# Designs tried in a protein design chat: VHH binders against Sushi domain-containing protein 2 (SUSD2). Part 17

Target 1, 195 residues: Sushi domain-containing protein 2 (SUSD2), of Homo sapiens (Human) (q9ugt4r445to639)
Amino acid sequence: RLASAFGDPHFVTFDGTNFTFNGRGEYVLLEAALTDLRVQARAQPGTMSNGTETRGTGLTAVAVQEGNSDVVEVRLANRTGGLEVLLNQEVLSFTEQSWMDLKGMFLSVAAGDRVSIMLASGAGLEVSVQGPFLSVSVLLPEKFLTHTHGLLGTLNNDPTDDFTLHSGRVLPPGTSPQELFLFGANWTVHNASSL
Key: E = the ipSAE of ESMFold2; O = the ipSAE of OpenDDE; V2 = 0.75 times the mean of E and O plus 0.25 times the DockQ between their complexes.

## First folded at step 11 (VHH; framework vhh_7mjh_2)

Design z6 (from y6 with S30R; at its last look DockQ between E and O 0.69; V2 from the best seeds 0.70)
Fold by ESMFold2, look of step 11:
Structure z6 (fold): chain B 195 residues (1-195), chain A 123 residues (1-123)
Amino acid sequence: as target 1 above (195 residues)
Amino acid sequence: EVQLVESGGGLVQPGGSLRLSCAASGFTFRSYSMSWVRQAPGKGLEWIGRIYAGGSTDYNPSLKSLVTISRDNSKNTLYLQMNSLRAEDTATYYCARHPRWGTSYGPDAFDIWGQGTTVTVSS
């Protein structure tokens, strides 16, 4: 199953719920205890091609780790170009290679603006540039059914629980804009949990 | 021509240390995981450890206190540091390349091997 986050930012959950949450900060897109998978993203105002900032926010970085794998972060490169990839908080160069066999994951880069990450569990991430922001797609194999939490929702073929708070409380479908902001803010990353 | 060439083997006293090198050529060394493997006389192959492209390592638990694997991507060279050597560490030591993820060979195969370098631990 596929979930995505793109634009300002729009989210499409694993079960197909679509919503927009214009937060600023670092957020949990996905946590899955089954494999200790963690995907986090940073949302902030974007920089337009003319140098001005957007009035809304979007994703500017995403980070992933599964179990004791290497940690990969993909972020916008100085807000004027393609993507920058960090491995365990160190910037990587792809001038001499387009792929790397890492601990717990396979990393590849296409055209300087598209990064693919395949995890040992079979989970995958694809990160690309969309305007002033990142577009992030997450693909999960079937074994993750009923094992996910975060802004990308609970994968259980039931979109009515996609707005599950950290406490386990479920916001109903048709939730007001104020309550959607509560959902987004509820999944804020604290420094101790940051990748 | 893809090639791995080990060096640094020889005679070492019990309790001593030795560093082996593996020179890689003909491929993009910095993309691949690499392993060290050894074979004692009359014995089967024993996996020592793996180093990933980014420098992370996994070791055979029985050898972990003995060995350190490192790589220098600027020199296309893989290293094996061995400490506190014993007679049972006498073997031919090979470096080997793990195939790229998604190839038809699968992740457990080694697709390129060196010729080996012999280490003898003896007084």
Scores: ipSAE 0.542, ipTM 0.828, lowest interface PAE 1.5, mean pLDDT 82
Fold by OpenDDE, look of step 11:
Structure z6 (fold): chain B 195 residues (1-195), chain A 123 residues (1-123)
Amino acid sequence: as target 1 above (195 residues)
Amino acid sequence: EVQLVESGGGLVQPGGSLRLSCAASGFTFRSYSMSWVRQAPGKGLEWIGRIYAGGSTDYNPSLKSLVTISRDNSKNTLYLQMNSLRAEDTATYYCARHPRWGTSYGPDAFDIWGQGTTVTVSS
């Protein structure tokens, strides 16, 4: 099942719910206790190619870890418009290789603007540059059914519970934009939990 | 052609230390996970440990306190540091490459092997 986040940013949950959240900070895209999978993203104002800052926010970084795997972060490179990849907080160079066999994950980089991460669980991430922001796609195998939460929702084929708060409270599908903002903010990553 | 060549084996006294090297050639060494495996006389293969491309390591719990695996990507070389060697550590030591996205530690988890280097621990 596929979920994605892109643009300003626009979210499409695993169950197909669409919403926009323009918070600034670090947020939980996905958590799954099944494998201790964690996907976090940073949202910030973007910088256009002409140097102008965008009005809204977009994803500028994404980090992923599963269990005791390595931690990979993909972020927009400063002033280059490309991607930068960090492994356990250290910047990687892909001048000589396009892929790496890492602990609990397989990392590949294509053309400097697309990163693929395959996890031992079968989960996968695609991160690419789209304008001044990142586009992030998360693909989960069926075994994650009923085992996810975060901004990308609960994978259970029920779009009506996709706005589930960290507390477990479910907001209705007709939630107002103001309440949706609070929903997004509810999934803020605390400093101690930041990957 | 893909090749792994172990070196550094020899005779060592009990309690001694030894560092083995594995020189890799013919492939992008820095992308691959590597393992050390040993075989004692008359015994089966024993997995020692694995180092991933990023430097993370996994060890056989039985050997973790006695071995350290490291790599120098600039030299395309894999290392095995062994300390406090015992007679039971006498074996031929092999380095082996994991294929792309290998998750197993069994003999079938490797796609290329070195010829091995022999370590004999004896007083």
Scores: ipSAE 0.873, ipTM 0.930, lowest interface PAE 0.4, mean pLDDT 94
ESMFold2 (binder alone), look of step 11: mean pLDDT 84; pTM 0.847

## First folded at step 13 (VHH; framework vhh_7mjh_2)

Design k1 (from z1 with G102L; at its last look DockQ between E and O 0.75; V2 from the best seeds 0.00; counts 0 for: pae E 2.4 > 2)
Fold by OpenDDE, look of step 13:
Structure k1 (fold): chain B 195 residues (1-195), chain A 122 residues (1-122)
Amino acid sequence: as target 1 above (195 residues)
Amino acid sequence: EVQLVESGGGLVQPGGSLRLSCAASGFTFSSYSMSWVRQAPGKGLEWIGRIYAGGSTDYNPSLKSLVTISRDNSKNTLYLQMNSLRAEDTATYYCARHPRWLSYGPDAFDIWGQGTTVTVSS
């Protein structure tokens, strides 16, 4: 099942719910206790090619870890407009290789603007540059049904519970933009849990 | 041609240490996970540990306290450091490459070195 976040930023949950959240900060896209999968993203104003800063925010970085796997962060490179990849908080160089067999994951980089991450659980991420922001796609196998939470929602074929707060409280479909902002804010990554 | 060549074996006294090297050629070393495996005389293969492309490591729990695996990608070289050697550590030590995104089973390794022999004896 596919979920995505793109633009400034628009989210499509695993169950097909669409919403926009323009918070600034780090947020939980996905957590799944089943495999201790964690996907976090940073939202910031973007910089256009002409040097102008965008009015809205978009994803500028995404980090992923599953269990005791390596931690991979993909972020926009400020000067080049391409991608920068960090492994366990160290910048990787792809001058010698375009892929890496990492602990608990397989990393591949294509043309400097697309990164694919395959996780041991079968989960996958694709991160690409789209304008001044990142586009992030997360693909989960069926075993993750009922086991996800975060901005990308609960994967259970029920779109009505996609706005689930940390507390477990579910906001109804048709939630106002103001309440959706609070929903997004509710999934802020705390410093201690930042990847 | 893809090749792994181990070196550094020899005679070691009990309580001593070994430091083995594995020189890789013919492939992009920095992309691959690598393992050390050993075989004692008359015994089966024993997995020592694995180092991933990023430098993370997994070790055999029975050997973890005595083993350090490292790599230098600039030299296409894999290393094994093992301390406090005993007679039981006498074996031929092999480095092996893990195929892309495959970690388990009989196909866990696709390339092997010729091995280097370590003999622990007083």
Scores: ipSAE 0.867, ipTM 0.925, lowest interface PAE 0.4, mean pLDDT 94
Fold by ESMFold2, look of step 13:
Structure k1 (fold): chain B 195 residues (1-195), chain A 122 residues (1-122)
Amino acid sequence: as target 1 above (195 residues)
Amino acid sequence: EVQLVESGGGLVQPGGSLRLSCAASGFTFSSYSMSWVRQAPGKGLEWIGRIYAGGSTDYNPSLKSLVTISRDNSKNTLYLQMNSLRAEDTATYYCARHPRWLSYGPDAFDIWGQGTTVTVSS
């Protein structure tokens, strides 16, 4: 299954629920205890090509780790307009290669504007640039069914529980914009759990 | 002309230390995971450990406290530091390249060096 986050920021959950959450900070997109998979994203106001700040927020970085794998972060590059990849918080260069065999993951970069990450579990991420923000897609194999939490929802073929809070409480379908903001804020990354 | 060339072997006294080098050429060293493997005379191959492209390492649990694997991607060189050597560490030591894991899985080797011999004797 596929879930995505793009724009300012618009989310499509694994079960197809759409919502927008204009938070600022770092958030859990996905946690899956099955493989200890964690995907986190940073949302902040964007800087347009003319230097002005966007009114809303969008994703500017995403980080992933599975089990004790290496930690990869993909973020917008400040001065070049493309993507920058960090491995365990150190910037990687792809001037001499387009792929790397990392601990627990396979990393590839196409033309500097698209980063693909395959994880040992079979999960995959694809990150690209979309305007002032990132576009992030997450693909999960079927073994993750019933094992996901976070802003990308609960993968169980039931979109009615996609707005599940950290506590386990489920917000009903048709949740108001006010309640959606509380859902998004509920998945804020705390310092101790930050990748 | 893909090559791996080990060096730094020789005679060392028990309790001593030795650093082996593996010079890589003909491929993009910084993309690949690499391993050290050894073979004592008349014995089978024994995997020592692996270093991934980013520097993370995995070790044979029986050797973990005795060895350290590192790499210098700017010099296309893989290293094996061995400490507190004993007679049973006498072996030919090989560096080996893991293929791209999408093709062969995580435990295969597609390129081997010719080996460097370490003899631990007084």
Scores: ipSAE 0.397, ipTM 0.768, lowest interface PAE 2.4, mean pLDDT 83
ESMFold2 (binder alone), look of step 13: mean pLDDT 86; pTM 0.861

Design k2 (from z1 with G102Y; at its last look DockQ between E and O 0.72; V2 from the best seeds 0.00; counts 0 for: pae E 3.6 > 2)
Fold by OpenDDE, look of step 13:
Structure k2 (fold): chain B 195 residues (1-195), chain A 122 residues (1-122)
Amino acid sequence: as target 1 above (195 residues)
Amino acid sequence: EVQLVESGGGLVQPGGSLRLSCAASGFTFSSYSMSWVRQAPGKGLEWIGRIYAGGSTDYNPSLKSLVTISRDNSKNTLYLQMNSLRAEDTATYYCARHPRWYSYGPDAFDIWGQGTTVTVSS
């Protein structure tokens, strides 16, 4: 099942719910205790090609770890329009290789603007540059049903519970923009848990 | 041609250490996970440990305290450091490449070196 985050920023949950959350900070896109999968994203104002800063925020970085796997972060490169990849907080160079067999994951980089991460669980991420922001797609196998939470929602074929707070409280469908902002803010990454 | 060549074997006294090297050629070394495996005389293969492309390592729990696996991608070289050697550590040591995104286990290799022999004896 596919979920995505893109643009300014727009989210499509695993169960197909659409919403916009324009917070600034680091947020939990996905957590799944099943495999201890964690996907975090950073939202910041973007820089247009003409050097102008955007009014709204978008994703500028995404980090992923599953269990005791390596940690991979993909972020927008400063003023280059490309991607920068970090492995365990160290910047990787792809001058010699376009892919890496990492602990618990497989990393591949294409044309400097697209990164694919395959996890041992079968989960996958695709990160690409789209304008001044990142587009992030997350693919989960069916075994993750009922086992996800975060901004990308609960994967269970029930869109009515996609706005589940950290506490487990579910906001109803059609919640107001103000409540949606609070929902997004509720999934802020704490400093201690930042990848 | 893809090739792995081990070196550094020889005679070691009990309590000594070994430092083996594995020179890789014919492929993008920095992309691949690599393992060390050994075979004692008359025994089966024993997995020692694995180092991933990023430098993370997994070790055989029975050997973890005595083993360090490292790599230098600039030299296309894999290393094995093993300390406090005993007679039972006498074996031919092999480096092996893990196939691209194939297995997380110690038994999946597509390329092997010829091995280097370490003999631990007083």
Scores: ipSAE 0.867, ipTM 0.926, lowest interface PAE 0.4, mean pLDDT 94
Fold by ESMFold2, look of step 13:
Structure k2 (fold): chain B 195 residues (1-195), chain A 122 residues (1-122)
Amino acid sequence: as target 1 above (195 residues)
Amino acid sequence: EVQLVESGGGLVQPGGSLRLSCAASGFTFSSYSMSWVRQAPGKGLEWIGRIYAGGSTDYNPSLKSLVTISRDNSKNTLYLQMNSLRAEDTATYYCARHPRWYSYGPDAFDIWGQGTTVTVSS
């Protein structure tokens, strides 16, 4: 299954639920206890080419770790407007080779400023530039069925529980902005759990 | 022209320490995971440990307290530090490269060095 986040930011959950959450800060996109997979994203206003901020927020960075793998962050690059890949806060270079074999993950960079991350579980991420923000897609093998939580929802073929809070409480289905704000804010990353 | 060349082997007393080197050439060393493997006389291969491109390491649990793997990407060199050596550590030591795709499995090897012999004897 595929879930994605792009634009301002717009989310499509693993079970197909669409919503927009225009928050600022760091958020849990996905947690899956099956493999101890964690995906977090940073949302903030973008800076347009004329130096002004965008009217809303979007994703500017995403970080991933699975189990005791290396921790990788992909973020918008200040220098070129493309993507940077960081390991332990150091920018990795793909000039000589477009791929790198890290602990628990395989990184590759495509010519279109796309970064692909394949995890040992078979889970994958694809990160690309979209305007002033980044776009992220997460692909999960079927073994993750019933094992996901976060802004990308619960993968169980039932979108009615995609808005499951950290506590396990499920918000009722609806389009109310208040319900979406509660869901989004509930998945804020705390300092102790930040990647 | 892809090559791995081990060095630093020899005779060492029990309780001593030894550092092996593996010089890599003909490929982008900094992108690959690398391993050390040993073979005692008359025995099969024993995996010692692995170092990933980013510097993270995994070790054979039975050897973890005895060995440290490191790399210097600026010198295209892989190292194995061994401490508190015993006669049982007598073996030929090989460095090996993992394939470029994780899909080959985490312990697959596509390039091997010729090996360097370590003898622990008093």
Scores: ipSAE 0.264, ipTM 0.679, lowest interface PAE 3.6, mean pLDDT 81
ESMFold2 (binder alone), look of step 13: mean pLDDT 86; pTM 0.862

Design k3 (from z1 with G102M; at its last look DockQ between E and O 0.76; V2 from the best seeds 0.00; counts 0 for: pae E 2.1 > 2)
Fold by OpenDDE, look of step 13:
Structure k3 (fold): chain B 195 residues (1-195), chain A 122 residues (1-122)
Amino acid sequence: as target 1 above (195 residues)
Amino acid sequence: EVQLVESGGGLVQPGGSLRLSCAASGFTFSSYSMSWVRQAPGKGLEWIGRIYAGGSTDYNPSLKSLVTISRDNSKNTLYLQMNSLRAEDTATYYCARHPRWMSYGPDAFDIWGQGTTVTVSS
């Protein structure tokens, strides 16, 4: 099942719910206790090619870890407009290789603007540059049904519970933009849990 | 041609240490996970540990306290450091490459070195 976040930023949950959240900060896209999968993203104003800063925010970085796997962060490179990849908080160089067999994951980089991450669980991420922001796609196998939470929702084929807060409280469909902002804000990554 | 060549074996006294090297050629070393495996005389293969492309490591729990695996990608070289050697550590030590993407079981390794022999004896 596919979920995505793109633009400034627009979210499509695993169950197909659409919403926009323009918070600034780090947020939980996905957590799944099943495999201790964690996907976090940073939302910031973007910089256009002409040097102008965008009015809205978009994803500028995404980090992923599953269990005791390596931690991979993909972020926009400020000067080049391409992607920068960090492994366990160290910048990787792809001058010698375009892929890496990492602990608990497989990393591949294509043309400097697309990164694919395959996890041991079968989960996958694709991060690409789209304008001044990142586009992030997360693909989960069926075993993750009922086991996800975060901005990308609960994967259970029920779109009505996609706005589930950290507390477990479910906001109804048709939630107002103001309440959706609070929903997004509710999934802020705390410093101690930041990847 | 893809090749792994181990070196550094020899005679070691009990309580001593070994430092083995594995020189890789013919492939992009920095992309691959590598393992050390050993075989004692008359015994089966024993996995020592694995180092991933990023430098993370997994070790055999029975050997973890005595083993350090490292790599130098600039030299296409894999290393094994093992301390406090005993007679039971006498074996031929092999480096082996893991194929792309998390391989397990019989297909855990696709390339092997010729091995280097370590003999622990007083």
Scores: ipSAE 0.868, ipTM 0.926, lowest interface PAE 0.4, mean pLDDT 94
Fold by ESMFold2, look of step 13:
Structure k3 (fold): chain B 195 residues (1-195), chain A 122 residues (1-122)
Amino acid sequence: as target 1 above (195 residues)
Amino acid sequence: EVQLVESGGGLVQPGGSLRLSCAASGFTFSSYSMSWVRQAPGKGLEWIGRIYAGGSTDYNPSLKSLVTISRDNSKNTLYLQMNSLRAEDTATYYCARHPRWMSYGPDAFDIWGQGTTVTVSS
């Protein structure tokens, strides 16, 4: 099953719910205890070509780890306008290769600024540039059914509980903009959980 | 052609140290995970450890305190540092390449070197 985040930022959950959450900071897109999968993103204002900030926010970085895998971060590159990949907090160079066999994951960079990450569980991420921001897609195999949390929702073929807080409280269908902000803010990454 | 060539084997006294090298050619070394494997005379293969393309390592728990695997991607070279050697470490040591993760799974080796012999004796 597919979920995505793109634009300023617009989210499509695993069960198909659409919402926009214009926060600033680091957020949990996905946690799945089944494989200890964690996907986090940073949302911030974009930088326009004239050096000014956009009024809204969007995704500028995404990081992933599964179990004790290597940690990969993909972020917008300030100097080149493309993507930059960090491995365990160090910038990678792709001058001689377009793929790497990492601990617990397979990393590839396709022609253009598209980065793909395949995890040992079968989960996958695809990251690309979209305007001043990133576009992120996450694909999960069926074994993750009932095992996901975060801004990309609970994968259980029931979109009515996609806005589930850490507490277990479920925000109702037809959630107001104020309640959507509560959902987004509820999934803020704190220092101890940061990748 | 794809090739792995081990070197650095020889005679060493008990308690000594030895560094083995594995020179890789004919493929993009920096993309692949690599392993060291050894075979003592008359015994089966024993996996020593693995180093991933990014430098992370996994070791055979029984050997972890005695060995360090490293790689220098700029020289296409894999290394095995062994310390505090004992007679039971006498073996032929091989470097081996793991195939691309997506094709064959994590437990296979598709390319092997010819091996270098280490003898630990007084």
Scores: ipSAE 0.438, ipTM 0.785, lowest interface PAE 2.1, mean pLDDT 82
ESMFold2 (binder alone), look of step 13: mean pLDDT 85; pTM 0.856

Design k4 (from z1 with G102L S103D; at its last look DockQ between E and O 0.70; V2 from the best seeds 0.69)
Fold by OpenDDE, look of step 13:
Structure k4 (fold): chain B 195 residues (1-195), chain A 122 residues (1-122)
Amino acid sequence: as target 1 above (195 residues)
Amino acid sequence: EVQLVESGGGLVQPGGSLRLSCAASGFTFSSYSMSWVRQAPGKGLEWIGRIYAGGSTDYNPSLKSLVTISRDNSKNTLYLQMNSLRAEDTATYYCARHPRWLDYGPDAFDIWGQGTTVTVSS
């Protein structure tokens, strides 16, 4: 099942719910206790090719870890250029290789503007540059049903519970933009949990 | 041609250490996970440990306290450091390459070195 985050930023949950959350900070896109999968993203104002800063925010970085796997972060190099990849907090150079067999994941980089991460669980991420922001797609196998939470929602074929807070409280469909902002803010990454 | 060449074997006294090297050629070394495996006389293969492309390591729990695996991608070289050697550590030591995104098992390795022999004896 596919979920996506793109633009400034628009989210499509695993169950197909669409919403916009324009917060600034680091947020939990996905957590799944099943495999201890964690996907976090940083949202910041973007810089257009002409040097102008965007009014809204977009994703500028995404980090992923599953269990005791390596930690991979993909971020915009300069908000106008290609991607920078960090492995366990260190910047990787892809001058020698375009892929890496990492602990618990497989990393591949294409054309400097697309990164693919395959996880041992079968989960996958695609990160690409789209304008001044990142586009992030997360693919989950069926075994993750009922086991996800975060901005990308609960994967269970029920879109009505996609806005689930940390507390477990579910916001109803048709939630106002103001309440959706609070929902997004509710999934802020705490410093201690930042990948 | 893809090739792995181990070196550094020899005679070691009990309590001593070994430092083995594995020179890789013919492929992008920095992309691959690598393992050390050994075979004692008359015994089967024993996995020692694995180092991933990023430098993370997994070790055989029975050997973890005595083993360090490292790599220098600039030299296309894999290393094995093993301390406090005993007679039972006498074996031929092999480096092996892991295929892309393949875990342990019969097909866990696609390329092997010729091996280097370590003999622990007083």
Scores: ipSAE 0.863, ipTM 0.924, lowest interface PAE 0.4, mean pLDDT 94
Fold by ESMFold2, look of step 13:
Structure k4 (fold): chain B 195 residues (1-195), chain A 122 residues (1-122)
Amino acid sequence: as target 1 above (195 residues)
Amino acid sequence: EVQLVESGGGLVQPGGSLRLSCAASGFTFSSYSMSWVRQAPGKGLEWIGRIYAGGSTDYNPSLKSLVTISRDNSKNTLYLQMNSLRAEDTATYYCARHPRWLDYGPDAFDIWGQGTTVTVSS
């Protein structure tokens, strides 16, 4: 199943729920205890090519680790355009389409503007540039059914529990825009849990 | 065309240390995972460890305290550092390349070196 985050930032959960969360900070997109999968993203104003900030926020970075895999972060390359990839917090140099066999994952980069990551579990991420922000797609195999949490929701074919808080409490269907902001803020990454 | 060439083998006293090198050519070394494997006289192959393209390593638990694998991508070279050597470490040591994981899975080897012999005695 597919979930995505793009734009300002707009989210489509694994079960198809749509929402916008105009926050600024670092957030949990996905956690799955089944494989110890963690996907986190940074939302902030973008930097335009002339150095000025955009007026809205969007995703500017995403990071992933599964179990004891290497840690990969993909972020907008402020000075160059396109995407920049960090491996275990060190910048990798990609000058052309390339690939790397990493611990627990396969990484492929197309000309600095599209990054694909395949994880040992079969989970996949695709990250691309979208205007001043990045676009993230996450694909999960069926074994993750009922095992996901975070801003991309619970994958269980029931969109009514996609707004589940850290505590396990579920916000009811028809949640207002103000309550959605609280849901987004509830999944803020703190320094101790940061990738 | 694609080649792996080991060097640094020889005669070493017990308790000594030795660093083996593996020079790679004909492929993009920095993309691939690499392994060291050894074969003692009259024995089968024994996997020593793997280093991934990004520098992370996995070791055979039986050898973990003896060895360190490293790589220098700027020189297309894989290294095996061995310490506190014993007679049972006498073997031919090979470097081997893993093919791209997505195509072949994590445990395949597609290119092997000729080997370098390490003898630990006297």
Scores: ipSAE 0.498, ipTM 0.820, lowest interface PAE 1.7, mean pLDDT 82
ESMFold2 (binder alone), look of step 13: mean pLDDT 86; pTM 0.860

